VHH binders against Uncharacterized protein AF_1994. Designs and how they scored, part 2

Target 1, 207 residues: Uncharacterized protein AF_1994, of Archaeoglobus fulgidus (o28285)
Amino acid sequence: SVTVGHTTVYYTNVPDAKAEVLAGYLQEEFGFTSDTDILLSMSGNEYEVRIPSSYSSPSEVEESFKVYFALLASRVSEEVFFGSPVKLVLVTHQNDELFAVKNQYSFEKAGRVFVYFKGVDREQAFNLANYLESLVGENYDWDVIFEQSEGVYHVVPFVGINDASELTPEMENSYQSMATELEDVLGGDVVVHLVNFEGYEVAAFEG
Below, E stands for the ipSAE of ESMFold2; O stands for the ipSAE of ESMFold2 at other seeds; V2 stands for 0.75 times the mean of E and O plus 0.25 times the DockQ between their complexes.

## First folded at step 1 (VHH)

Design k02 (framework vhh_8k46_1)
Fold by ESMFold2-Fast, scan of step 1:
Structure k02 (fold): chain B 207 residues (1-207), chain A 123 residues (1-123)
Amino acid sequence: as target 1 above (207 residues)
Amino acid sequence: AVQLQASGGGFVQPGGSLRLSCAASGFTFSNYAMGWFRQAPGKEREFVSAISRSGGRTYYADSVKGRFTISRDNSKNTVYLQMNSLRAEDTATYYCAAKLTGYYWSTHEYDYWGQGTQVTVSS
């Protein structure tokens, strides 16, 4: 096994170096203050990472955590395993499965703006991340999904409002301007979809 | 038997720093997400910051992003709010709250609330 801080990774059929990188990555990501055992294995070309929790049943896992966990799978794939397929499994302390996700997106970043992308070029995702970071600064945590469907670029920033009733005129003006400007950045038609941290769409703006 | 005890408030000059603490008892702290809310005189209560059960994800109101940092210590049943670069507009009573489910930024989703701690930023 390997240990970084309070994170110990137990692993089978995985190089020691990858297990150590994972231990450090999860210690930084979760900030564990109690000794935490992570199980890492590989089957075919897919890495499975089992992460314990204090939950006792699937119904206790909050929706915002499920969204976060799904995005985390894409970052672990890119940042720890060099783009290899990854399955993250949230488990009880007895190693019983509560929730599982596979990486769905590739990942790019600028500062703390994290772009999760699919069906678009990596360079477009990089340009999007840099554009967004230029608006909010290097220390702003921001998750954004970026996809193309039917000839339209869909940019999906996660925002801290419950629903459309909390949308201010300033937010409306800012995101409308963003949709318009992104058509130049990305080179095509753009729709910006605001989603809340539980993954529900609260508003959309066309460029 | 459920209690959330907020502390660490006080008087500070603009540009100063304060660290708030919220000690929890009477429930399984590690099973709850934690949030900080504030209410200024004559204003409605507003969201400040929240932290997921594991501490792996944090959420911030735009007005405090880059200045405030939320953290938690599940071994001590405590959530913290580090407030840097304080502004007069940050003057408010700060409340900590715990939720099992629902939206992080909605007061209606929080099951348990602390008594509050007063923060006054004055020149």
Scores: ipSAE 0.000, ipTM 0.229, lowest interface PAE 13.3, mean pLDDT 85

Design k03 (framework vhh_8k46_1)
Fold by ESMFold2-Fast, scan of step 1:
Structure k03 (fold): chain B 207 residues (1-207), chain A 123 residues (1-123)
Amino acid sequence: as target 1 above (207 residues)
Amino acid sequence: AVQLQASGGGFVQPGGSLRLSCAASGSTFSDYTMGWFRQAPGKEREFVSAISGSGGSTYYADSVKGRFTISRDNSKNTVYLQMNSLRAEDTATYYCAARPYKYSGLFTASDYWGQGTQVTVSS
């Protein structure tokens, strides 16, 4: 096993260095202050990371956590395992499965802007991240999904409003301007979709 | 599931102080990382501060570090934000949020948003 802070990773058939990087990554990500045991294994080319929880049944796992966990799987894949397939499993203290996700996206970062992308060039994701970083302050993490479908770029920032009734005219103007500007940045038609922390669309803006 | 109620906002002059409270009910409070976020008209919600379930770890946005202090009282199921040396740019609706401690990235989306409390800093 390997321990960083309060995170201990138990592993078989995985290099020591990768287990140590995972331990440090999860210690930083979750900020554990109590000893926490992580199980790491590999089958074929897929890494499975089992993370214990105080939940006792699948129905207790909040929707916003499921969204977060799915995005985390993509970051773990990219930053810990260099793009190798990853399955994250949330488990009880008895190691019973509560919720599992596999990485769906590649990942780019600029400051605290995290871009999860699929079906687009890494260079386009990098340009998007840098553009958004120029607009956002350093005191807030901003998660953004970036995809392309039928020649249209879909940019999906996660925002702190719960539904459309919380949109102000100034927010609407800002995101409309963003959609228009992004057509120059990305070189095509853009739709910006505002999504709440539970993964539901609040509003959409066409460039 | 947890329910949150924020209070303590009001009008204050620049350089003044306010203490916000967030009362929680429902699931075991000490299992949740608690955070404060704020939103000015026409802007995104921004992170202000967070505190771990045990109170052993605290985090602050650079814009408030040294001026604001987060604390919690698990016996009262309450988290507090002491705001000192208030500036006009601190004017916003302040929201408290809760996430299960074991699953918290402290600078990511929050699971629960309480009723906001308005803070206005004006001469």
Scores: ipSAE 0.000, ipTM 0.181, lowest interface PAE 10.9, mean pLDDT 81

Design k04 (framework vhh_8k46_1)
Fold by ESMFold2-Fast, scan of step 1:
Structure k04 (fold): chain B 207 residues (1-207), chain A 122 residues (1-122)
Amino acid sequence: as target 1 above (207 residues)
Amino acid sequence: AVQLQASGGGFVQPGGSLRLSCAASGRTFSDYAMGWFRQAPGKEREFVSAITWSGSSTYYADSVKGRFTISRDNSKNTVYLQMNSLRAEDTATYYCAVGRSFYSSNYRYDYWGQGTQVTVSS
C-alpha cells in the first residue's frame, strides 16, 4: 500500500507511482482527517477506485453528491491517470457498492474555473475557461459543463441558487450578456443553461 | 482542495454562550452550502446546523433549534455558529464541513483537523 496524509491506497494490477499520485490527489480533494482506505484496481483498460463512506444504502446518496462524484471521475481520469478510463465507486465500510460513475468528460481549467467538456475542441474549452476566469477572478470555484449539439454550443454553469425565483434582474442581465459574448468567444450560437447543484436547470439564456 | 479551519471553542458554564468560526481556504466555499457537525466522546457524529450558499435557507437539528444561530460572510469565506443557552449535552468536538447538499449528507470527507472542542461544565 501507499499512504499520503490520512489516505492509504491498496492496489492490485496498477503501477506504484499511479497509486501514490491517487493517494495525494484524494487527500487534497477530500481533506481527509481520519484514516481512509482507498481500493484501486485495473480491469482491462479501466481503473476502478473504491472510496468508502458512512452511507449505509444507495437511497442515502444525495443527488448533489452524485453530480459532484460524476465530475470528480472526469478529473481523476485526466489528472491522475492521464486520460485513461476511470470508474469511481462509492462504498460502505463493508465495501458494498452504493453508487458508481464513469468519467464522461475531458476538462480544462483556468484558476479555479473547471470546464468539463465533450464534443468540442480542447482549445474552445480552454478559451471558455479563461473567459469565465476573467469574469470571476482566480479564486472563484466554478464547475461548468461544455458541449455541442446540432451546431449549438451549450454552456452549463453550476450555480448556488435553487430555482428561478432566486434570479435577480442583475443576474439575468449578466448571464444574457455572457451568452451573447460567448458567441464571439466560441464562434457559434450559444445557450447558457444555469443548473443548480442537484443538476436541475434554473434558467436558460440564448446569445 | 478545501481546507477548513474551525475555531472559537473553549470552556463555558451551563447557560453561557460561545461563537464558533470556520474559515475556508484552498477552493472557496462561495458556491457551497456550509455547516456544523459535532461528536461527543463515545457517540456518533451528529448534524448541528447548515446554511445555503446564498444564506437564504438555514437548517437546525431539533436539539439546538432556538439556541443556536448559523450565519455566513462570503466575503471572508467564513461560517459562524452562535451558541446560546449552552447545556452539558452540547459538550463535543465541533467540525465544520462543506458540500452542495450538506444537511442530508454524511459529509465524512469534508472535515478538517480535530475541529474545535466545546466543553460545558460547572
Scores: ipSAE 0.006, ipTM 0.255, lowest interface PAE 9.5, mean pLDDT 82

Design k05 (framework vhh_8k46_1)
Fold by ESMFold2-Fast, scan of step 1:
Order: structure tokens, then sequence, then C-alpha cells
Structure k05 (fold): chain B 207 residues (1-207), chain A 119 residues (1-119)
């Protein structure tokens, strides 16, 4: 096993160096203040990372955690395992599965703006991250999904309002302007979809 | 836009007390867990305390247990950190942050408030 801070990784069929990188990554990500045991294994070409929780049943796992966990799987894949397939499993104290996700996206960042992308060029994702960071500055934590479907670019920023009734005129004007400007940045039709942290769409804006 | 405004920092001598406040806007505060973190010059940012969305569950770093108390008022969209028996090692910039569970990566971060404990 390897330990970083309060995070100890127990591993099978994985190099020591990768287990140590994972331990440090999860210690930073979760900020564990109590000893936490992570199980890491590899089967075929997929890494499985089992992370314990105090939940007792799948029904206790909130929707916003499921969204967060899915995005985390993509970052772990990219930043710890160099783009290799990753499955993250949330488990009980007894190591029983509560919720599992696989990485779905590649990942780029600028400042604290994180762009999760598929079906687009990495350079387009990098340009999007820099554009968004220029709007909010280096200290704003922001998760954004970026996809292309049937000739349209879909930019999906996560926002802290739960539904359209909380949308201010200033927010509407800002995101409409963003959709229009992004058509020039990305070179095609753009729709900006605002989603809440539970993954539900709040509003959409066409350029 | 999401805003978290921390306040209440200042200069105190060892053994003194301070109450920090973090006022939140731009998101459904009652649906989010809230946390306090701190960073001293030349050191990494460290976890201090967290409180669940309902206020029923609290978490504390071992270094502050028994001295600090986290609380929240969902009607005022505010989280508080009551700091008692302050020590020189508590000197840091204190940040509040919002997360759906109070565990894992925090989604929103506020500007800091400086706490200096010196004699």
Amino acid sequence: as target 1 above (207 residues)
Amino acid sequence: AVQLQASGGGFVQPGGSLRLSCAASGFTFSSYAMGWFRQAPGKEREFVSAISSSGDTTYYADSVKGRFTISRDNSKNTVYLQMNSLRAEDTATYYCAAHPWGLGKYNYWGQGTQVTVSS
C-alpha cells in the first residue's frame, strides 16, 4: 500500500507509482481528515477505484453527487491515468457498491475553468476554456461540458440556480451574448445549455 | 453569478475569540453543504470544518475540534464559524466554500477573510 496524508491506496495489478499519484490526487480532491482506504485494481485496460462513504444504500446518494462523481471519473482518467479507462465506485464501509461511473469525457482547463469534452478537437476545448476563463478570471471554479452533435456545438456550463425562475435578466443577457460570441470562437452554430448541479437543464440560448 | 462573501476576520491575541460569517447568493443555499478552509502563508490550503445542508451533521479537522463551532442559518443564506481559544497556529486567510455534500471537491469558493492571532 501507499499513503499520502490520510489517504491509503491498496492496489492490485497497478504500478506503485500510479497508486501513489492516485493517493495524492484524492487527498487533494477530498481533503480527507480521517484515515481513508482506497481500493485500486486493473482488469483488462480499465482502472477501478473504490472510494468509501458513510452511505448505507444506493438511494441515499444524492443526484448532485452522482453528477460530481461522473465528472471526477473523467478528471481521474486524464490526470492520474493518462487517459486510460477508469471506473469510480462509491462503496459502503463494507465495500458494497452504492454507485459507479465510468469516464465519459476528455478534459482541458484554463485557470479553474474545467472543460469536459467529447466529439470535438482538443484545441477547440482549449480555446473554449481560455474564452470562459477570460470572462470569470483565474479564481472562479467552473465545470463546463462541451460536445458536438449533428453540426451544432453544445456548451453546457454548470450554474448555481435550480430552475429558470431564478434566472436574472443580467444572466440571460450574459449567456445569450456568450452563445453568439462562441459561434465565432468555435466556428459553427452554438447552443449554451445552463444546467444545475443535479444535472437538470435550467435554460438554453442559441447564438 | 454565485457569490460567497466571508467577513469577521481580524487581529486577536492567543486565547481570544472571533466569529466568521459567509453570506451566500446566486444559488439555492439550503441545498448545499458549506465548508471552511484556511491557508497560512507558505502552506497548503487545509480543511477546517463543514456542515450539511440541513445543519444536522458537522465535521471538524482534529486541530480545531472542541474550539471551533460551525453553524448555519438557511433563512439568512449564511454559514458561521465560531472560533474560541485561538492559537498562533490558527493565523491564516479563511475561505468559505459550497458543495452538495460537504465532502469532496467544493464547487464555489468565496474571497477570504484574514485572521491573525498574535500577542
Scores: ipSAE 0.005, ipTM 0.272, lowest interface PAE 10.5, mean pLDDT 84

Design k06 (framework vhh_8k46_1)
Fold by ESMFold2-Fast, scan of step 1:
Structure k06 (fold): chain B 207 residues (1-207), chain A 122 residues (1-122)
Amino acid sequence: as target 1 above (207 residues)
Amino acid sequence: AVQLQASGGGFVQPGGSLRLSCAASGRTFSSYVMGWFRQAPGKEREFVSAISWSGDSTYYADSVKGRFTISRDNSKNTVYLQMNSLRAEDTATYYCAADKRAYTLPYYSDYWGQGTQVTVSS
């Protein structure tokens, strides 16, 4: 095993160096203050990472946590395993499976703006991350999904409002302006979709 | 990593009041959902209250609704729990929690700050 801070990774069929990088990554990500055991293995061509939780059954896992966990899988794939396939499994302290996800996106960032992208160029994702970071500054945590479908760029920022009734005129004006400006940044038609932390769309703005 | 420092606990009589503070350092505080949990001797940790990153949404356990108020000051990187009408059953160690990318409520019991003891006794 390998330990960084309070995170200990137990691993089979994985190089020592990768287990150590994972331990440090999860210690930083979760900030564990009590000793936490992570299980890491290779299954076929995919890294499996089992992360314990205080949940007791699958029905207790909140939808917002499932969204977060799916995005985390993409970051672990890119930042720890250099884009290799990753499966994250949320487990009880007895190692019983509660929820599992596989990485679905590539990942780019600027400051603390995190862009999860698919079907677009990495350079476009990098340009999007820098544009968004210029609006909010280097210390704002923001998750954004970025995809292309049928010649239209879809930019999907996660926002802290639950539904459309919480939209202010300032937010509407800002996101409409963002959609228009992003058409120049990305070089095509853009739709900005605001999603809440449970993954439900609350509004959309066309450029 | 976020470092959390809880303070403000102490001994009070039933019906008294205390204000707990949790000071955060490290990552930008205003991007986190912040919460309070408590643990009485021999019991599991239980949720007390949480506040969204913007401060617009607050959540309370049924046992404390109407008596406790959570608030935050993002300019000071601090979250507060104002505890009024305290009861003997509120006696516990109170823990501050922060969640990176947490949506709605803190989920991990292991992403905790230092605890502060509250004793309500005659």
Scores: ipSAE 0.005, ipTM 0.223, lowest interface PAE 10.8, mean pLDDT 82

Design k07 (framework vhh_8k46_1; at its last look DockQ between E and O 0.62; V2 from the best seeds 0.00; counts 0 for: pae E 11.4 > 2, grease 27.9 > 24.2, SAP .788 > .668)
Fold by ESMFold2, look of step 2:
Order: sequence, then structure tokens, then C-alpha cells
Structure k07 (fold): chain B 207 residues (1-207), chain A 121 residues (1-121)
Amino acid sequence: as target 1 above (207 residues)
Amino acid sequence: AVQLQASGGGFVQPGGSLRLSCAASGFTFSRYAMGWFRQAPGKEREFVSAISGSGYSTYYADSVKGRFTISRDNSKNTVYLQMNSLRAEDTATYYCAKDIGYSSGWPFDYWGQGTQVTVSS
């Protein structure tokens, strides 16, 4: 096993160096202050990472955490395992499975802006991340999904409101302006989709 | 720095009620889900309840559904837990937590100082 801070990774069929990188990554990501045991294994080309929690049953896991966990799988795949398939499993302290996800996206970042992308070039994802970071700076965490469909770029920022009734005219104007500006940044047609932290669309703005 | 301070615990007879409060500072409160966890002596810490940043979505452990109500007041940076029909098995130290959802923190993220709830006759 390997330990970084309070995170100990027990692993099988995985190189020592990767287990240590994972331990450091999860210690930094979660900031564990209690000793935490992570199980890491590999079957075929898929890594499985089992992460313990204080939940005792699947119905206790809030939807916003499930969305976060799904995005985390893409970050772990990219940053720890070079884009390899990753399955993250949330477990009880007794290692009973509560929830599992697999990575769905590639990942790029600028400051605290995290871009999860599919079907677009990494350079475009990096340009999007830099543009958004220039708007909000280092003191704002922002998760954004970025993909292309039917010749249109879809930019999907996660926002801290739950439904359309919470949108203000100022927010609408700001995101409409963003959609318009992004057409120049990305070089094509853009739709900006606002999604709440439970994964549901709140509004959309066409550039 | 993030600070969470739980209060409102005490001694109560079975069937009684208590209202816990958690004052929060050091982050944009309305952006983050908040939650309550509890730990009895010699037991693992367990989930009790959570509420989304806006207060729209609420979650409860099966053991407390129908008896406990979580709420928040974003203007006061405070989350509450109304505990009714208390039972002996509810005896524990109660902790509030930040980021029990969509953030850089996770269920093991910053628990703050707990408040003791004791239910006995």
C-alpha cells in the first residue's frame, strides 16, 4: 500500500507509481482529515477506484454528489491514468457499493475552470477554459461540459441556481453575451446551456 | 478559512424535540449544499440530512425521514435541523458539513465542531 497524508491506497495489478499519484490526487481533491483507505485495481484496461464514504445506503447519496462524482471520474482518468478507462465506486465503510460511474469526457483546465469535453479538439477546450477563466479569475470554481453535435458547439456551464425562475435579467444578458462572444472564440455556432448542480438544464442561449 | 459551528444540542426525553443550527463562514454559502452527520460513541459517522444550495432539494437518511426537517437561511449563512419525535438511538454528536455535493469538498470535507444530542428518560 502507499500513503499520502491521510489517504492510503491499497492496490493490485497496478504500478506502484500510479497508486502513489492516485493517493496524492485524492488527498488533495477531498482534503481527508481522517485516515481513509482507497482500493485500486485494474482489470483489462479499466482501473477501478473504490472510495469510502459516510453514507449507509444508495438512497442517501444526493444527486449533486452523483453529478460531481461522474465528473471526477473524467478528471481521474485524465490526470492520473492518462485517459485510460476509470470506474469510480462510492462505498460504505464496509466496502459495500453505493454508486458507480465511468469516465465520459476528456478534461482540460485553466485556473479553477474545469472543461470536460468530447467530440472537440483539445486546443478548443483549452481556449474555452482560458476564455472562461479570464471572466471569473482564480476564486471561482466552474465546471463546464463542452461538446459538438450537428455542427454546433454546446457549452454547458454548471450554475448555482435550480430552475429558470431564479434567472435574473442580468444573468440572461450575461450568458447571451457569452454565447455571442464564444462564436468568435470557437469559430462556429454556439449554444450555451445552463445546468444546475443536479444535472438539469435551466436555460439555453444561442449565439 | 471555512468555519462551521453547530449548536442547539442538549438533553431531551424520548418524543421530545430539538433544533440544531450551523453558522457558516469563509465561503459563498448559497453555492454549496450543506448537510448534517452524526456519530455515536463507538460507531461510524453516519449521514443524517442534506439540503441543496438554494434549499430546493432535501435529502434524509431512512432512519430520520418524517421526524427531521432540514432547512437553510442563505441571508444568515445558517443551516438548521429540526428534530422531532426523538428516540434513544438519535443520541450522538451532530456535525454540520459543507460540500455534501457539487464542490471541491466531499462527505469527509470540513465537519466543524459538533453539538451533543442526548435522548434518555
Scores: ipSAE 0.000, ipTM 0.339, lowest interface PAE 11.4, mean pLDDT 84
Fold by ESMFold2 at other seeds, look of step 2:
Structure k07 (fold): chain B 207 residues (1-207), chain A 121 residues (1-121)
Amino acid sequence: as target 1 above (207 residues)
Amino acid sequence: AVQLQASGGGFVQPGGSLRLSCAASGFTFSRYAMGWFRQAPGKEREFVSAISGSGYSTYYADSVKGRFTISRDNSKNTVYLQMNSLRAEDTATYYCAKDIGYSSGWPFDYWGQGTQVTVSS
């Protein structure tokens, strides 16, 4: 096993160096203040990371946490395993499975803006990340999904409102302007989909 | 710097009620989910309840569902836990926690000083 801070990784069929990188990454990501045991293995070409939690049953796991966990799988794949397939498994302290996800996206970042992308070029994801960081500045964490489907760019920022009734005219104007500007930045048709932290669409703006 | 201060604990008989408060500062409160966790002596910290940044979505551990109610007042940067029908098994130190963007204190982010809740006959 290997330990960084309060994070100990127990591993099989994985090089020592990757286990150490994972331990450091999870210690920084979660900031564990009590000892936490992570299980890491590889089967075929997929890394499996089992992360213990305070949850006792699957019904306790919030939808917002499931969204976070799914995005984390993509970050771990890119940052720790250099794009390799990753399965994250949330478990009880008894190692019973509660929830599992696999990485679905590639990942780019600019400051505190994280762009999770599929079906688009990394250069376009980089352009999107920089554009969004220029809008929000340094004090705003922002997760954004970026895909292309049926010839249209889909930009999906996670936002802190739960449904359309919370949208102000000022917010609508700002997101409409963003959708229009992104057509120039990305060089094609754009739809901006506002999604709440549980993963449900609140509104959409066509560029 | 993030600061979380839980209060409102005390001694109560089984079936009684308590209301916990957690005052928060050092971050944009309305953008983050908040959670309550508890730890009894010799046990691991366990999840109790969580509430989204807007207050729209709430979550409860199975062991407290129907008895506890989480709420928040974003104008006062405060999250609350109304605890009804208390049982001896609810005896613990209760901690509030700030989410890392989405989750209700998992992954474990920042924990303030806890407040003791004791339920005894």
Scores: ipSAE 0.000, ipTM 0.321, lowest interface PAE 11.3, mean pLDDT 84
Fold by ESMFold2-Fast, scan of step 1:
Structure k07 (fold): chain B 207 residues (1-207), chain A 121 residues (1-121)
Amino acid sequence: as target 1 above (207 residues)
Amino acid sequence: AVQLQASGGGFVQPGGSLRLSCAASGFTFSRYAMGWFRQAPGKEREFVSAISGSGYSTYYADSVKGRFTISRDNSKNTVYLQMNSLRAEDTATYYCAKDIGYSSGWPFDYWGQGTQVTVSS
């Protein structure tokens, strides 16, 4: 096994260096303050990472955590395993499965602005990340999904409001300006979709 | 649903210390900035401190710099405010708030039940 902080990774059929990187990554991501055991293995062509929780049944796992866990799978794939397939499994302390996700996106970042992208060029995702970081600075944590469909770019920033009734005039002005400016940054038609922490769309803005 | 539960307030003498906690649920805690705000009787609500989702950056109002420390434990979905060298003017109800996302204006909404801090001799 390998330990970083309070995170210990137990692993089979995985290089020691990969297990150590995973241990450090999860220690930083979750900030564990009590000893936490992570199980790492390969199943077929896929890395499986089992992460314990205090949940006792699948019904206790909240929707916002499921959304987060799915995005985390994409980051673990890119940053720990160099883009290899990853399955993250949330488990009980008895190692019973509560929830599992596979990586869905490629990943780019600028500072703490995290862009999860699919069906677009990595350079476009990098340009998007840098543009967004220029708005918020290097230390603002922000998750953004980036896709294209039929020549239209869909930029999907996560926001901390529950529904459209909580949308402020300042948010409306900021995201409308963003949609307009992104058409120049990305070189095409853009729609910015605001999604809440459960992944539901609360507003959309066309450039 | 989003829930923020502030606790740890109470009566304290000037020069004393208190540690406030805010337990969060219903959203991905580690990816949202959290803040502390306070409101004294008859006064407007004011910013006290904020911390980024990662805990990498912290921000403080000038009135509390050097006395208060904000921290978070993302494994427990909890943000803390350690208050040292307390003064009578720190008497207020303290509220925790979550980030609403990028905005050209104020990015925090006040949420949840506050906790009362009373500093008196």
Scores: ipSAE 0.331, ipTM 0.670, lowest interface PAE 3.0, mean pLDDT 88
ESMFold2 (binder alone), look of step 2: mean pLDDT 77; pTM 0.771

Design k08 (framework vhh_8k46_1)
Fold by ESMFold2-Fast, scan of step 1:
Structure k08 (fold): chain B 207 residues (1-207), chain A 122 residues (1-122)
Amino acid sequence: as target 1 above (207 residues)
Amino acid sequence: AVQLQASGGGFVQPGGSLRLSCAASGRTFSNYGMGWFRQAPGKEREFVSAISQSGGYTYYADSVKGRFTISRDNSKNTVYLQMNSLRAEDTATYYCAASTLRFSEWLPYDYWGQGTQVTVSS
């Protein structure tokens, strides 16, 4: 096993160096202040990471946590395992499975702006991350999904409003301007979709 | 909406330590930036510390830097404030708060918990 802070990774069929990187990554991600045991294994080309929780049953896992956990799987894949397939499993203290996800996106970032992307170039994702970081600064946590469908770029920032009634005129103007400017940044038609933390779209803006 | 419950306050002498906990329910805790604030009798509420959704970024008021540590455990839906080297001036009711706009001392905090009293005296 390997320990970083309060995070101890127990592992089989995985290089020691990767287990140590995972331990440090999860210590920083979750900020554990109590000793936490992570189980790491590899079968074929897929890494499985089992992370304990205080939940007692699958029905207690909120939809918004599932969204967060799916995005985390993509970051762990990119930042710990060099883009290798990753399955994250949320478990009880008894190691019973509560919820599992596999990475769905590649990952790029600028400051604390995190871009989860597929079907687009990494350079485009990097340019998007830098553009967004220029708007909010290097210390603003922001998760954004970025993909392409039928010749249109879809930029999907996660926002703290729950529904369209919470949109202010200032937010509407800002995101409309963003959609227009992103057409120059990305070199094509853009739609910006505002999505709440449960994964529901609350508004869309065409460039 | 998220519901927050702060706990862990009590009586300590100067130089002592306390760990405050803020448990979240109602909505996903891991999607909120979290902050701790305090208010002493007859004074305005002041910012103490904040932590980002991921836990990767923390911010502290100058009066508590080096003595207090904020942390969160998203698997347990809890944010903590470890308070070391406590001083009489730290006596206050401590509140935890959640922000849908992530975190900072300047961002609006949308949800507030019940306070927990901390008293530092001989």
Scores: ipSAE 0.006, ipTM 0.249, lowest interface PAE 9.7, mean pLDDT 84

Design k09 (framework vhh_8k46_1)
Fold by ESMFold2-Fast, scan of step 1:
Structure k09 (fold): chain B 207 residues (1-207), chain A 122 residues (1-122)
Amino acid sequence: as target 1 above (207 residues)
Amino acid sequence: AVQLQASGGGFVQPGGSLRLSCAASGFTFDDYAMGWFRQAPGKEREFVSAISWSGGRTYYADSVKGRFTISRDNSKNTVYLQMNSLRAEDTATYYCAAGKYYRGSSYYLDYWGQGTQVTVSS
């Protein structure tokens, strides 16, 4: 096993160096202050990471945590395992499975703006991250999904409003402007979809 | 030392109401999401409700939606659970916990306080 801070990784079929990087990554991500045991294994081409929680049953896992956990799987894949397939499993203190996700996206960032992308170039994702970081600054935590489908770029920022009734005229003007500007940045048609932290779409803006 | 003091439990009839309180000390309360969990005799501990550090987001187990309301007062370092329309199935020891809420949606760390017993007679 390897330990960083309060995070101890127990591992099989994985190099020591990768287990140590995972321990440090999760210690920083979660900030554990109590001893926490992470189980890491590899089967075929996929890393499985089991992370304990205070939940007691699958039905108790909040939708917002499921969304976060799915995005975390993509970051762990990219930042710890160099883009290798990753399955994250949320477990009880008894190691019983509560919720599991696999990485769905590649990952790029600028400051604290995190871009999860699929079906687009990494350079496009990096340019998007830099554009968005220029709007909010380097210390603003922001998650954005970036995809292309049927010749249209879909940019999906997560926002702190729960539904369309909380959308202000300032927000509408800002995101409409963003959709228009991104058509020049990305070189094609753009739709900006605002989603809340539970993963529900609250608004969309076409360039 | 981190302390979470749950109180307000007791005996109620079905259909009754109780308000639980959890007073927190020993950590930066405003930086933490707060949650309520319960454990019935012979059962695993179960999630009941949670509230984000700012109070802007609340989460409920399906079994309590529409009946329970979580709230917090950051000036008093206290989280509350208003329990209405209580049922025999709500009988449990109720615990409050603190966890970091990161990027608006995640729980990971828990500090557990002393529980408060809620008994709903049938």
Scores: ipSAE 0.012, ipTM 0.212, lowest interface PAE 8.5, mean pLDDT 84

Design k10 (framework vhh_8k46_1)
Fold by ESMFold2-Fast, scan of step 1:
Structure k10 (fold): chain B 207 residues (1-207), chain A 124 residues (1-124)
Amino acid sequence: as target 1 above (207 residues)
Amino acid sequence: AVQLQASGGGFVQPGGSLRLSCAASGRTLSSYAMGWFRQAPGKEREFVSAISTSGGITYYADSVKGRFTISRDNSKNTVYLQMNSLRAEDTATYYCAAQRGLTYSHYTKEYDYWGQGTQVTVSS
């Protein structure tokens, strides 16, 4: 096993160096102040990371946490395992599965703007991250999904409003302008989809 | 790292009301379970209330249950503590704290990020 702070990773079929990087990554991500045991294994080409929780049943896991956990899987894949497939499993203290996700996206960032991307070039994702960071500054935490489908770029920023009734005219004007400007940045048609922290779409804006 | 700033404290008479706010910066607030704790002069820090990542589950210490209400507004990255029917015994510095949604704990040691406190004084 390997320990960083309060995070101890127990591992099989994984290099020591990767277990140590994972321990440090999760210590920073979760900020554990109580000793926490992480189980890490590899089967075929997939890393499985089991993270304990105080939940006792799957029904206690909230939708917003599931969304967060899915995005975390993509960051762990990119930042710890160099883009290798990753499965994150949320477990009880008895190691019973509560919820599991696999990485779906590659990951790029600028400041604290995190871009999760698929079916686009890494350079395009980096340019998107830098563009968005230029609008909000280096200290604004923002998660954004970026994909291409049928010749259209879909930019999906997570926002703190729950539904369309909370949209202000200022927000509508800002995101409409963003969709238009992103067509120049990305070099194609763009749709900006606002999603809430439960992953539901609240609005969409065409460039 | 999440940065937390508590505010809204002040002087209030017994039976009065006060609303505390905890402004958060960092990754999405909805990824964190949030708690309010308080510490009176010469006493240990004690649990007051907690709210789950979605806001669907709330917890209260017996001493405040029925008088205090915790809520969150993720669009403002803010958690609130509405304090009604205040008593002299509620006088304390109030702290907000955050943890990733892995646990819903009454223990200070389970919270990873702590804000600066805001002083509440209940006196006639």
Scores: ipSAE 0.028, ipTM 0.431, lowest interface PAE 7.1, mean pLDDT 84

